# VHH binders against Dopamine receptor-interacting protein 1 (Dorip1), part 31

Target 1, 310 residues: Dopamine receptor-interacting protein 1 (Dorip1), of Mus musculus (Mouse) (q4kl13)
Amino acid sequence: MKTLFEEIKASIKNNYNQDRSFWRPVLPWGGVFTIKAGRKAVSCTPLYVEIRLKNTCTIDGFLMLLYVILNENESFPRELSLHFGREFVDCFLYLMDTYSFTTVKLLWIWDKMEKQQYKSEVHKASLVIDLFGNEHDNFTKNLENLMSTIQGSYCSNWHCPTRVQEDQQRTISINPPQEIPHGNLIRLAVDELFCSKIELCEERGCGGLREFSQRVFCHGAPPFVVLNMQHWKPEDLAYVPYYLDLSDHKYLLEGATLFNKEEHHYSAAFQIDGHWMHYDGLRNVNLILLNKPPEFLLLSSLVYIRATEK
Short names: E, the ipSAE of ESMFold2; O, the ipSAE of ESMFold2 at other seeds; V2, 0.75 times the mean of E and O plus 0.25 times the DockQ between their complexes.

## First folded at step 16 (VHH; framework vhh_7pa5_2)

Design m1 (from f2 with G105N F109M; at its last look DockQ between E and O 0.00; V2 from the best seeds 0.00; counts 0 for: pae E 23.9 > 2, placed apart)
Fold by ESMFold2, look of step 16:
Structure m1 (fold): chain B 310 residues (1-310), chain A 122 residues (1-122)
Amino acid sequence: as target 1 above (310 residues)
Amino acid sequence: QVQLVESGGGMVQPGGSLRLSCAASGFTFSERAMSWVRRAPGKGPEWVSTISKSGGSTSYADSVKGRFTISRDNAKNTLYLQMNSLKPEDTALYYCARDLLEWLNLPYMDKWGQGTQVTVSS
């Protein structure tokens, strides 16, 4: 029997797909934007006649994933507009839907990144923007207050110099254990960050126990979260949980970003119509069906979406 | 449902002894490390002792080392704390706790009992 899965497979193999009902935009690596004569420019006196983007893989996977999330869940465009701005979300979707690929990357760079986060140089009437670097610096850290959390703690020693503490984080970074443990390592690392706990106080000479309250989202449970997985090794990832409980809200695995150390190159995995796909903007066939774990790739991030409440 | 029930507390004079027990149910006791934690009046919790799942490894806070002995009976799902040479500063509510992350060398206690009171005074 034919499935949506087999129809997607067929559409990906089609060299010419303008007649195909499964038509969808897929971001290429890099890009060139030409400033056309006779149009009002974004800059009133441009120093250059084109913009060239290099090393965009540090944002491409996440931009693809954001597009997938916004198209799969009808409530998320409105919810994400509260964090990112309605103009950004509307423009992002329009540019992706109209295949304005270099322009959507420029939207991210100009609206969500600060100028010191990337290199740029005018050379021979071209502005060259180079996004070489870390995917989390170029994307995850620029998600506004979406994932902001706070956790309070108290030390049992009345004389502790830091008896009362608050820890606020804007991103979610989980670290693997220093030893090679058994079990659901990702769930344990998430619980270490979020759940209430009691630990020995780390203040030198204190000797008390520090009680941590449950970590909570500062602005309510977001529509999606990104877990920073940069320090995780493939052997730690025998099990990636499909569900997570974050501050009493259930989240479902939606996708991942991956890193090839030899090429210093990022890619992504996510679902289209319930089928896992691998996206790699550097390849001629840049969207393929994922039938087994990708070899030679390290996990960079996991992306989870908030489950429907029932 | 996970349950931890402490018993064996009471009033003793300085230099005396008590043996605390903790009955566990609702989880596989033999696969989890267990800890004793105490809370003195008006103070926060203080870790006392931890025992590995097999009972082969034990650790103690400096304040009780040499005086207290932690043990377990995995066949009876019971944790014990033998307290000798008790001092007034040992006066506290004593809890047994499931130590979920001991195998990572991290003291993380996710379930606690109701506690049993130990009072050391003349």
Scores: ipSAE 0.000, ipTM 0.092, lowest interface PAE 23.9, mean pLDDT 76
Fold by ESMFold2 at other seeds, look of step 16:
Structure m1 (fold): chain B 310 residues (1-310), chain A 122 residues (1-122)
Amino acid sequence: as target 1 above (310 residues)
Amino acid sequence: QVQLVESGGGMVQPGGSLRLSCAASGFTFSERAMSWVRRAPGKGPEWVSTISKSGGSTSYADSVKGRFTISRDNAKNTLYLQMNSLKPEDTALYYCARDLLEWLNLPYMDKWGQGTQVTVSS
């Protein structure tokens, strides 16, 4: 059996017609799951016999990206199993490779999301799950174990009331630097978060120097990281770096998610072997091979993958 | 390739017993929950029982509780169903199924065997 990843790669290589990269849809928006054997789910009160998903674009792009990432390196399924759980990763890959796309979304919703993160109701014996919202609340918020970092600092003043401090971040959140109106603002913001530095201690009356250590990943450098770009304006995104150094590890741009505010709709772009593709679950032909790297004018998130060591 | 092969069916009189077996291959049996499903003539599929990957958790349809016992031998990659006090209503084709999402309580049986016939009649 050819995996879905192998089918996508074959389509890229065999693409004389540049408007066609895949002959069937992957992760179509929404979905319907029919309960076939009448187990506990059917016995719930109120009773339902199918599950209907809508407004799933808030997770679809990242699910597609996760699939690509898991196939980029033979070690990544094992490494990511430490963060997502072995059952999740094994089932995710199997369900994607057998085109069980609605079931993949249910795997994410029921294993990784809490009930408060989505709206659901039973209507005419269907459980309707509505993922209206944003990608952070529905996907990247649940990556806390993967991307947790910590940075320690100490003040040279022995009498400083807060001489030793630790700052722990559950996600990688960067803000545009306000004092530098030009240059590679994303690289600068990443360096401000991760690099060691020495600054004047801000404790009242202290006057010492506070040394910040390099920020490190709590669970080791993950196979991928997500930069949430929710606070960035289009003018701040003039240059998206294809390469980052994070805590002495090299990361390469794997893809991005995009948000069309007028349509309230997410899509994604990613690369396989240097070939960029656009994914949009609302289209019947929803994987499109791009002629050139995408322009990131509607950027929602950036996704970087850990480079092979050496 | 995943393969599930049921055996142990046959004809029995009411009140009799049968033990069904399901030989599994092509996957790591000890990492997957398993279920028995049956289909009576002219009826749709009916879930019978489910066992967790370790064997530590079992569940049964109300119609078979106290009469049927599901078990597994992970060393032999074999699933079992001990059926006691059989009734004519138990007459069906019995399928062994891999229950991929049992741990989420989502009924998704992705691989099935060909089934073994159980007939309970006078």
Scores: ipSAE 0.281, ipTM 0.702, lowest interface PAE 4.1, mean pLDDT 84
ESMFold2 (binder alone), look of step 16: mean pLDDT 85; pTM 0.857

Design m2 (from f2 with L100M G105N; at its last look DockQ between E and O 0.68; V2 from the best seeds 0.00; counts 0 for: pae E 4.3 > 2)
Fold by ESMFold2 at other seeds, look of step 16:
Structure m2 (fold): chain B 310 residues (1-310), chain A 122 residues (1-122)
Amino acid sequence: as target 1 above (310 residues)
Amino acid sequence: QVQLVESGGGMVQPGGSLRLSCAASGFTFSERAMSWVRRAPGKGPEWVSTISKSGGSTSYADSVKGRFTISRDNAKNTLYLQMNSLKPEDTALYYCARDMLEWLNLPYFDKWGQGTQVTVSS
């Protein structure tokens, strides 16, 4: 039996030089899950017979990327199981490989999101779950402790009221530099977040110098990292680095999520064996092979995978 | 491949008892929750009971509580349903089903057996 990943790879080989799309839809926007048997899901709650998902583009691109990442290296399912749980990873791969796409989204919503992160209501015997919102709130904040980092700092003023500080983050958000018209802006923003530095203490009335240590991953170098790019504009993105150095490891650009402000809609782009694909859950043909790398004009996030060492 | 084979059905008088078995193969049985689902003639499927992968948690439909007991033997890859105080309304084809998302309380049954017939009549 061929997995979905193997079928996508076979489609790329079979249709090389034809600019052919993958013919079977993958992770269509939204979805309907029909409850076929019993009232197990509605115990102690109002009865419903189906679950309807809407506005799922805030998770769909990342779910596709997660599937690709889990298939890129035989060790990644085991490593990611330490953070996400073995049952989640096993079921996620199984549901993707059996085309149970609405069920995969429900797995994410109910296993990884908190009820406060989405709206839900029962209407006419349907449970309606609405994922309208921000991709970072609905997905990247729910990667458990995978992206957790910590950075300590010390102020030179012995009387500073906040002399010793620790800053822990569960996500990686980078901000565009201001008034830097040339250079690798993304690498500069990453270095600003991770590298050691000395700055004037921001505590009012202090006047000391604050020394920041290097930011480190709390649980070691993860199999992949996501750079949240909330404040980036298309004009800031002339260069997207294909390589990053993080935590003594080389990270390779795996893909990106894209946001169209006019339609309030997310899509994704990623590569398999050097071949770039574009995914958009709203299209009837929603996974297509690109003839060149994307321009990344509408970036929402960048995704990098840890390179194989040795 | 994944197989679920039910047995132990038959004809019984009201008030009688039956014990259903389901032999599982082709997957790691001890890692999956399991359910019993039944279908009466001319009706849609009705959930009966669910048991967690370890056997430590069970649940039942209101119509069978106190009369039916679900259990499992992970060493023998076998699921059981003990049915007591049977009623004519329990007449149905009983299916063993793999419950892939039990820990989320989401009724997703991805594999089913062919069923075993239970008939309760006077």
Scores: ipSAE 0.525, ipTM 0.829, lowest interface PAE 2.2, mean pLDDT 86
Fold by ESMFold2, look of step 16:
Structure m2 (fold): chain B 310 residues (1-310), chain A 122 residues (1-122)
Amino acid sequence: as target 1 above (310 residues)
Amino acid sequence: QVQLVESGGGMVQPGGSLRLSCAASGFTFSERAMSWVRRAPGKGPEWVSTISKSGGSTSYADSVKGRFTISRDNAKNTLYLQMNSLKPEDTALYYCARDMLEWLNLPYFDKWGQGTQVTVSS
């Protein structure tokens, strides 16, 4: 039997020079899971027999992207299993390939999210889980240690009370630079976060110079990175780089998530073999092949994958 | 091609015993939790028992606790259910099921066997 990824690639191959809808909805917004013959269905507290999901667009685009990434390189399932757990990766791929889309979302919610990250309520024997919020809280923060980085610094003043410091981040959040308002602002923001630098020490009364080392990934260069773009405005996004050099590896733009604030709704765009696709779980036909790269005017996140090099 | 083949069913008198087996193929058996599910006449499916992938954790429905024992042999790709002190209420078609999300306590049984009939009557 063909995997979902093989079906999508076959659809791309057969749609010469025109947009093509994928004939089966992928990761439809929301979902209902009926508990059949389960431990919770017959004698549990709270008493419910189905689970209803609402406002799942805060994870849907990224789940689609994760599926594409796991199929992009034969080594990525093994590498990502080191971070997410082998059982998660195996189940995720299986559930996606069997079109069990509500169950994939439950896998994410219960294996990767904490209870306080979402609202839930039992109503008329249904557990209602509401993922209203943003993609950073509901997805990007829950990528385990995949994108963990560390940057050490030390102050030149031996008497500085915090002479040696380490800054560890589990996500990558970049801010628009303001001193150079044109050019590749995203690359400049990445360099500000990752490159070594020297700044005046901010410790009260210190007066020394604080040297920051290059920021490095705690667990090596990951198969993919997510850049949190939540503070970027359309005017800052004139150029989205297709390449980043990061941690001695080349990273290629895989895709992006987009946020429509009027609808409070996320969608995604990504490429397969250089062909751009748009995903929107709210639409009846929710995966289409585009004839050109999308515009990134309402950007929520950028996703880059580690390139294969000879 | 995932296959689950149950065997060991039959007719027994109340108080009797049966041992069900389930031969698994087409997947890595030792990496998946497994469950027994039964369907009695006039009833929907009823979860009976679950065993973790290593066999280190087991759970049972209240109706069978103390009478049924689930076990597995990962070297032989076989799941077992020892059923003792059988009652007429245990009459059902018993299915071996692959439990994909056992560690999340989410009862998702993605593959089922054809079932083996257990009948308990005088």
Scores: ipSAE 0.256, ipTM 0.683, lowest interface PAE 4.3, mean pLDDT 84
ESMFold2 (binder alone), look of step 16: mean pLDDT 82; pTM 0.830

Design m3 (from k3 with T28D; at its last look DockQ between E and O 0.66; V2 from the best seeds 0.00; counts 0 for: pae E 7.4 > 2)
Fold by ESMFold2, look of step 16:
Structure m3 (fold): chain B 310 residues (1-310), chain A 122 residues (1-122)
Amino acid sequence: as target 1 above (310 residues)
Amino acid sequence: QVQLVESGGGMVQPGGSLRLSCAASGFDFSERAMSWVRRAPGKGPEWVSTISKSGGSTSYADSVKGRFTISRDNAKNTLYLQMNSLKPEDTALYYCARDLLYWMNLPYFDKWGQGTQVTVSS
């Protein structure tokens, strides 16, 4: 009978003299993992070793979103296990539910990131892992088995030196339209990337027409998609669509990540049971209920969830 | 409720042998790696041995290699530690632990037993 939103609302009312702001897990920035006993799992030998994480805001918003998405629909843990692996999904949910915050980040770092995606060093019996950088390098780049798409094209000129082309994208990055008609700019950019079209062939001297097929997901339409919005300015974002059609599936706006350039800091906004929340791992109260939908002025990424009953 | 109960500890002379058992309940034992961890008087925890969920892979601390053997019986939900050629420095409280993140080579022991005392003395 109680939803995640109702539980959060109840915890807010009890906040002023309680030892907890929210009963649901919310990730803080950074973290320290103390190794009391174990195998040689790090570059240090002693049973008492620490792993220190810093600059984790590049993954924290997306990890929170992943937790919300996995709780949104009973089928999503099973579906996402096909892409992330069953052990990852099971451990992720368990660690989040038990407030093992630094360990959840280590799960992502060591199971989903390659070593060259982050800097690490051992100093004074501590392994320091530094996630300074951006969300693409530290999170969305690792969604290739979920986000990969392909689009083929053919030129009508059989003599064209590049007659058959395939364009594979590992993530979904969209660009603002160059000639703007005042419409829904995000939907136009999505259609430019995904929809079939016919254009004059760009090969010099060719003169043919190039037909692009519809872009499709390499591993099927995922339970959620991430649109990388790194090229967009606030003036381009007058309207963020609530619905998108991707590869014959309807997707609903679930949330966004936000980037403050001056502080080099990421935060997130997302819906829980239709109510907008703002997440920021550096704040003392790091999950707050918004009175109205966010304005998305500092947009880094948009996250859409596949609608049921397609 | 997850429960781990160690047994088989006791007093033994140097050079002797003991077999520790750990009875597991409240979770799918066959899906979890398991570890033995010991705590000597006045010292912090020391990892002793780990066994994979199938029993096909084992590892040991250098101080016990060749003397201790970890095993498991998934049909009986029981973990074992055979300790041979015991030395006074093996004196410790021995814990059975669930090794949640073994497959990541990260020692995260989320559940522990109460421990069983092993004392090796003249």
Scores: ipSAE 0.047, ipTM 0.580, lowest interface PAE 7.4, mean pLDDT 81
Fold by ESMFold2 at other seeds, look of step 16:
Structure m3 (fold): chain B 310 residues (1-310), chain A 122 residues (1-122)
Amino acid sequence: as target 1 above (310 residues)
Amino acid sequence: QVQLVESGGGMVQPGGSLRLSCAASGFDFSERAMSWVRRAPGKGPEWVSTISKSGGSTSYADSVKGRFTISRDNAKNTLYLQMNSLKPEDTALYYCARDLLYWMNLPYFDKWGQGTQVTVSS
């Protein structure tokens, strides 16, 4: 009767002094899907009887975060269904709640990823899907039009060959500021991307001033956003802001994905009712309740949710 | 509570016919693709046939094509399998199954009935 989210919340409540872990694995790394009574796979000359997933950490942290986000607000499943499709959202929640974790990864891989984003090969009647690579390529770029933004600009020079420009982005990638001021570098980088500004026009011989409007979401402010932090070094991250304003919408820190470069392994940290948890799909006990917020030293992405209205 | 209840099985001589029914409850039947899966004695499950949620698309295992017909009545929440020209190798326990991921062509049957026995013998 209890959803997986309700079980996790109950575990947090019961872990006040005795056990800092959730008692079952959630979304373990990799996975095997056995085809018990399946239709023959189209486009596959060698038949296969199982699907094996490898190196799934490039999607696992975000899938865990997506599950938490979908349970944070009663309206988010409906809102996210407009972007991902109702069948995807309904099946995703059902599969997570029934511990069908390899199947939920296949839902993402086959419904949201393109074939060129991963390697696959049939070997000895097993289809092997290898998600080795980049978390942003394997998950963030496949969020459909959820985080799509647009920013217009106009040059003051009437003869500028690109006088009117529009810049569209499907993801939110922020770069460290070139200036090295102390302070909140992440907020500064977000403002550089989103806020209106005036700059010298970069067209050769133009000499005009280019006025940029505020960057706005193409389909309204989404329930969550992912900030791609792949260009940031740990020494540049003195402060991770608890909240951000994105195009006049308030967003609150929900969590992060972390990348261990030596091991080429992703993990995640996130909040449920203000309690921080760490998720690592390679551990046998892979959800751990933290006694304080993580330091985010190995940051790959930041995840923010749209603030709830009262 | 999702329930799938099969009926219509029995003993039939080779060449005979049977019509299986599956009564569905506890979910929106008209929003789900449905499948028939069978298990012969001492063997694992074998997919037989699938029908889309509207009934507009059907598919069959090679071993039953031309002999079996899957259909559904969404007003009655009932799935059917018309079985003609039955052979001894069709002897099996026949299950009605919800084909949850039909729309992405992944054979994942998340809910099953208890099955109805079909025995074809002389």
Scores: ipSAE 0.436, ipTM 0.785, lowest interface PAE 3.0, mean pLDDT 85
ESMFold2 (binder alone), look of step 16: mean pLDDT 83; pTM 0.828

Design m4 (from k3 with E31D K53R; at its last look DockQ between E and O 0.70; V2 from the best seeds 0.00; counts 0 for: pae O 6.6 > 2)
Fold by ESMFold2, look of step 16:
Structure m4 (fold): chain B 310 residues (1-310), chain A 122 residues (1-122)
Amino acid sequence: as target 1 above (310 residues)
Amino acid sequence: QVQLVESGGGMVQPGGSLRLSCAASGFTFSDRAMSWVRRAPGKGPEWVSTISRSGGSTSYADSVKGRFTISRDNAKNTLYLQMNSLKPEDTALYYCARDLLYWMNLPYFDKWGQGTQVTVSS
């Protein structure tokens, strides 16, 4: 069995005993959840009999990536339970595995998002939740326990008004360099954020040298890292590095999220058994084999996983 | 794999009592909240009661509050419903259900038993 399809079929047959299944659970866009036997809620929510989700592409790609990460790395469910909570991880995997797609999106929305991150209203006994917006507001902002970093710096001029500084970032945003330097642009931008360095102090009239320590993860090196890439050009997809060094740990490219500006729509790319796939929840065929990097879409985010050290 | 088996139903007169049991297997019972749901003739399903995974928190529909008591024995993987002061309106098929998303207050009952019939008549 040498092809991706043959490998997927063999894996599905062995795991599920379903000969015709060629795909893992793949999230569709949107969703409807019908309340059959509702509990009384302690909340201000008006009475409704169903929940309708729309514009969910802002979370769908990352939910697919999270599922891939959790299923391909046996230690990651335990490690990620420390950041997401045990109940979230257990229910997420169960709901994905049982194809309860709208319910898994509700798990993210109600457990991980704050009310101000989305619009909702009751209309004709339906609660409508609208996730229109962007992936960073609707997903990656909620990863601060996993993505938070800190970097200290010290100016050699003891009269400097900001002699000792501490910079804490809750997400990882990677901006293109201003000039055209030699080398890998994404690697250079990551190193500018993470590596120790010495620079002229930016204070007017200070004249000192500012030494930056290495940027470190506040809660330890995470099992995966999300780089927010909103300011990068489409051609930069050809230069995505396979490896990054982050805070003395090696990370391997696992996937990316992509944005179609014409359609205002997000999709994702990631690996299954070493083959790159394109996921798009809005399409009837949601998961398609990639034979080349997708060159038609803007890079929204890059996802890297921590490499095995042994 | 996952199995929920209700028992203890039967015929009773108004004002009578019954105790329902639900034997659970195929999953870690102590990790899951559990609910009772009933279906009366000609009506849709109605939530009755829920108990947290440890048994420390319980909740009841207004129609049964004060008359029904939910409990669980995690050592025996068994859920119970003590039903007192039964009314004809309590006549229904009673289901034991796994309440997967109780902790986020989303009524999602992913596994159900076959139910046990309770009939209250004179």
Scores: ipSAE 0.424, ipTM 0.785, lowest interface PAE 3.1, mean pLDDT 82
Fold by ESMFold2 at other seeds, look of step 16:
Structure m4 (fold): chain B 310 residues (1-310), chain A 122 residues (1-122)
Amino acid sequence: as target 1 above (310 residues)
Amino acid sequence: QVQLVESGGGMVQPGGSLRLSCAASGFTFSDRAMSWVRRAPGKGPEWVSTISRSGGSTSYADSVKGRFTISRDNAKNTLYLQMNSLKPEDTALYYCARDLLYWMNLPYFDKWGQGTQVTVSS
C-alpha cells in the first residue's frame, strides 16, 4: 500500500481542476486514544481508560513538517535517527503512514517532552493532556541537540574583563535589524548571527575590537534547521529567502509555521515538489493546495532543509 | 507482511500445564518487544505478559504471576508462554502481539496473531 506521502503526491497530480475536496485528511487537531489493554510497565491498576489531547496546534504543524522532511531525502531518516533515536523515527513514520495520528502525538509528548512542558490531569477516568502554549515550549525546545550552535570571540584589549567569550545558543532565533532597510532582511539577520565579524567591543569602557569566529553547529549541520521568528512583524517580511548558507552548508526553504495571535492558533505551510500546501488541523483536516507560494505575514518559524551535497 | 502464528493450545485439567508458541515472520523479531494477550469468552482483551526485545526484562499481570513464564528465542523468531498451575479462569483465546511502543511505555499492540485456544476444565 502507498505511504501517506505518496498519497499526498498523487493528490497533487490529480488536481487538474483545482478541486480541494479530494485531499486526504492529515493530523486532526486534538485527539482521543482509547486504552485497550494495559501493560504492567505502564500501570498495574489502570488509572484511566482513554487519553484526550487538547490544544495540539503547538506541535501539529511541526509534526507534519517532520514527516515531509523525513520523506524528501532517503538519507534523512538515518541521519535524524542519530538525534531522535531509531525507534522514534521508525515508529513516527509507521504511525503517520497508518493514520494513527493521536498515537503519533503521544509519541512526541511522552518520548520528547518533559512532564513540566505540558499540563495533564485525570478527569472522569480520562487522562487529559493540554498542550496550550507556544511552539517553542512544546516542540522546538526539544530540538536543542540539532539546533545548538556556538560562536567564540575575543577582544583586542588585553585588559577587557570579558576578553574571551563563547556564545552558545540552543535554538536559532533571529531578530529584525534595528534600522530596517528594504531587501533581504532575513538573510542579513542570519549573517549577523552566523558570519565572522569584527565589531567595537561593547564592554563598558573597553574601546577594543572584538573578533567573532563563524558560528558552527555543535553536532554538525543538521538535515533541517528551524529559525525562530517570533519578533518579526509583517512589515519586516518583505522577502523570505528560498535558500540560505548556514555554517558552510546550503539550506533550502521547506516551510514555515504561522501564528494567529487573536485566535492563539498555529498552522503551517510547506512544499512538496515545488507545490505549496497549507495545513491547519483545527479548521480543515485536509491539506489545502495553494495556487501560489504563500505570503508569510503571520510567520512564527521558518524551516529549511540541507541541500544535497556531492 | 507481518505474520504471528500461535500454537500449543488445548484442553487441560485444573492444575495442569501448557506451553504456547508464537512463530513470527515478516519483521526483525529481535528488534521488538512481544506480549501475550488473552480474551476469555464474552470478555475484552486482557494483557498477560510482556518480554523485552533481548529477553532481559519480563513483566506479568498479577493474575498469572508465579504460574506463567514468558520467554523468547530470537534465533528461531519464536515467542513462548509456559503456563503452569492452570485454573478454569485461564480459559481464553491466547494471542501473540507485537508491542510496538513498549520502549515508550505506551500500550500499543499493532499486530496480533489469530490466537490459540486454551481450555481448563474438568
Scores: ipSAE 0.090, ipTM 0.616, lowest interface PAE 6.6, mean pLDDT 84
ESMFold2 (binder alone), look of step 16: mean pLDDT 84; pTM 0.838

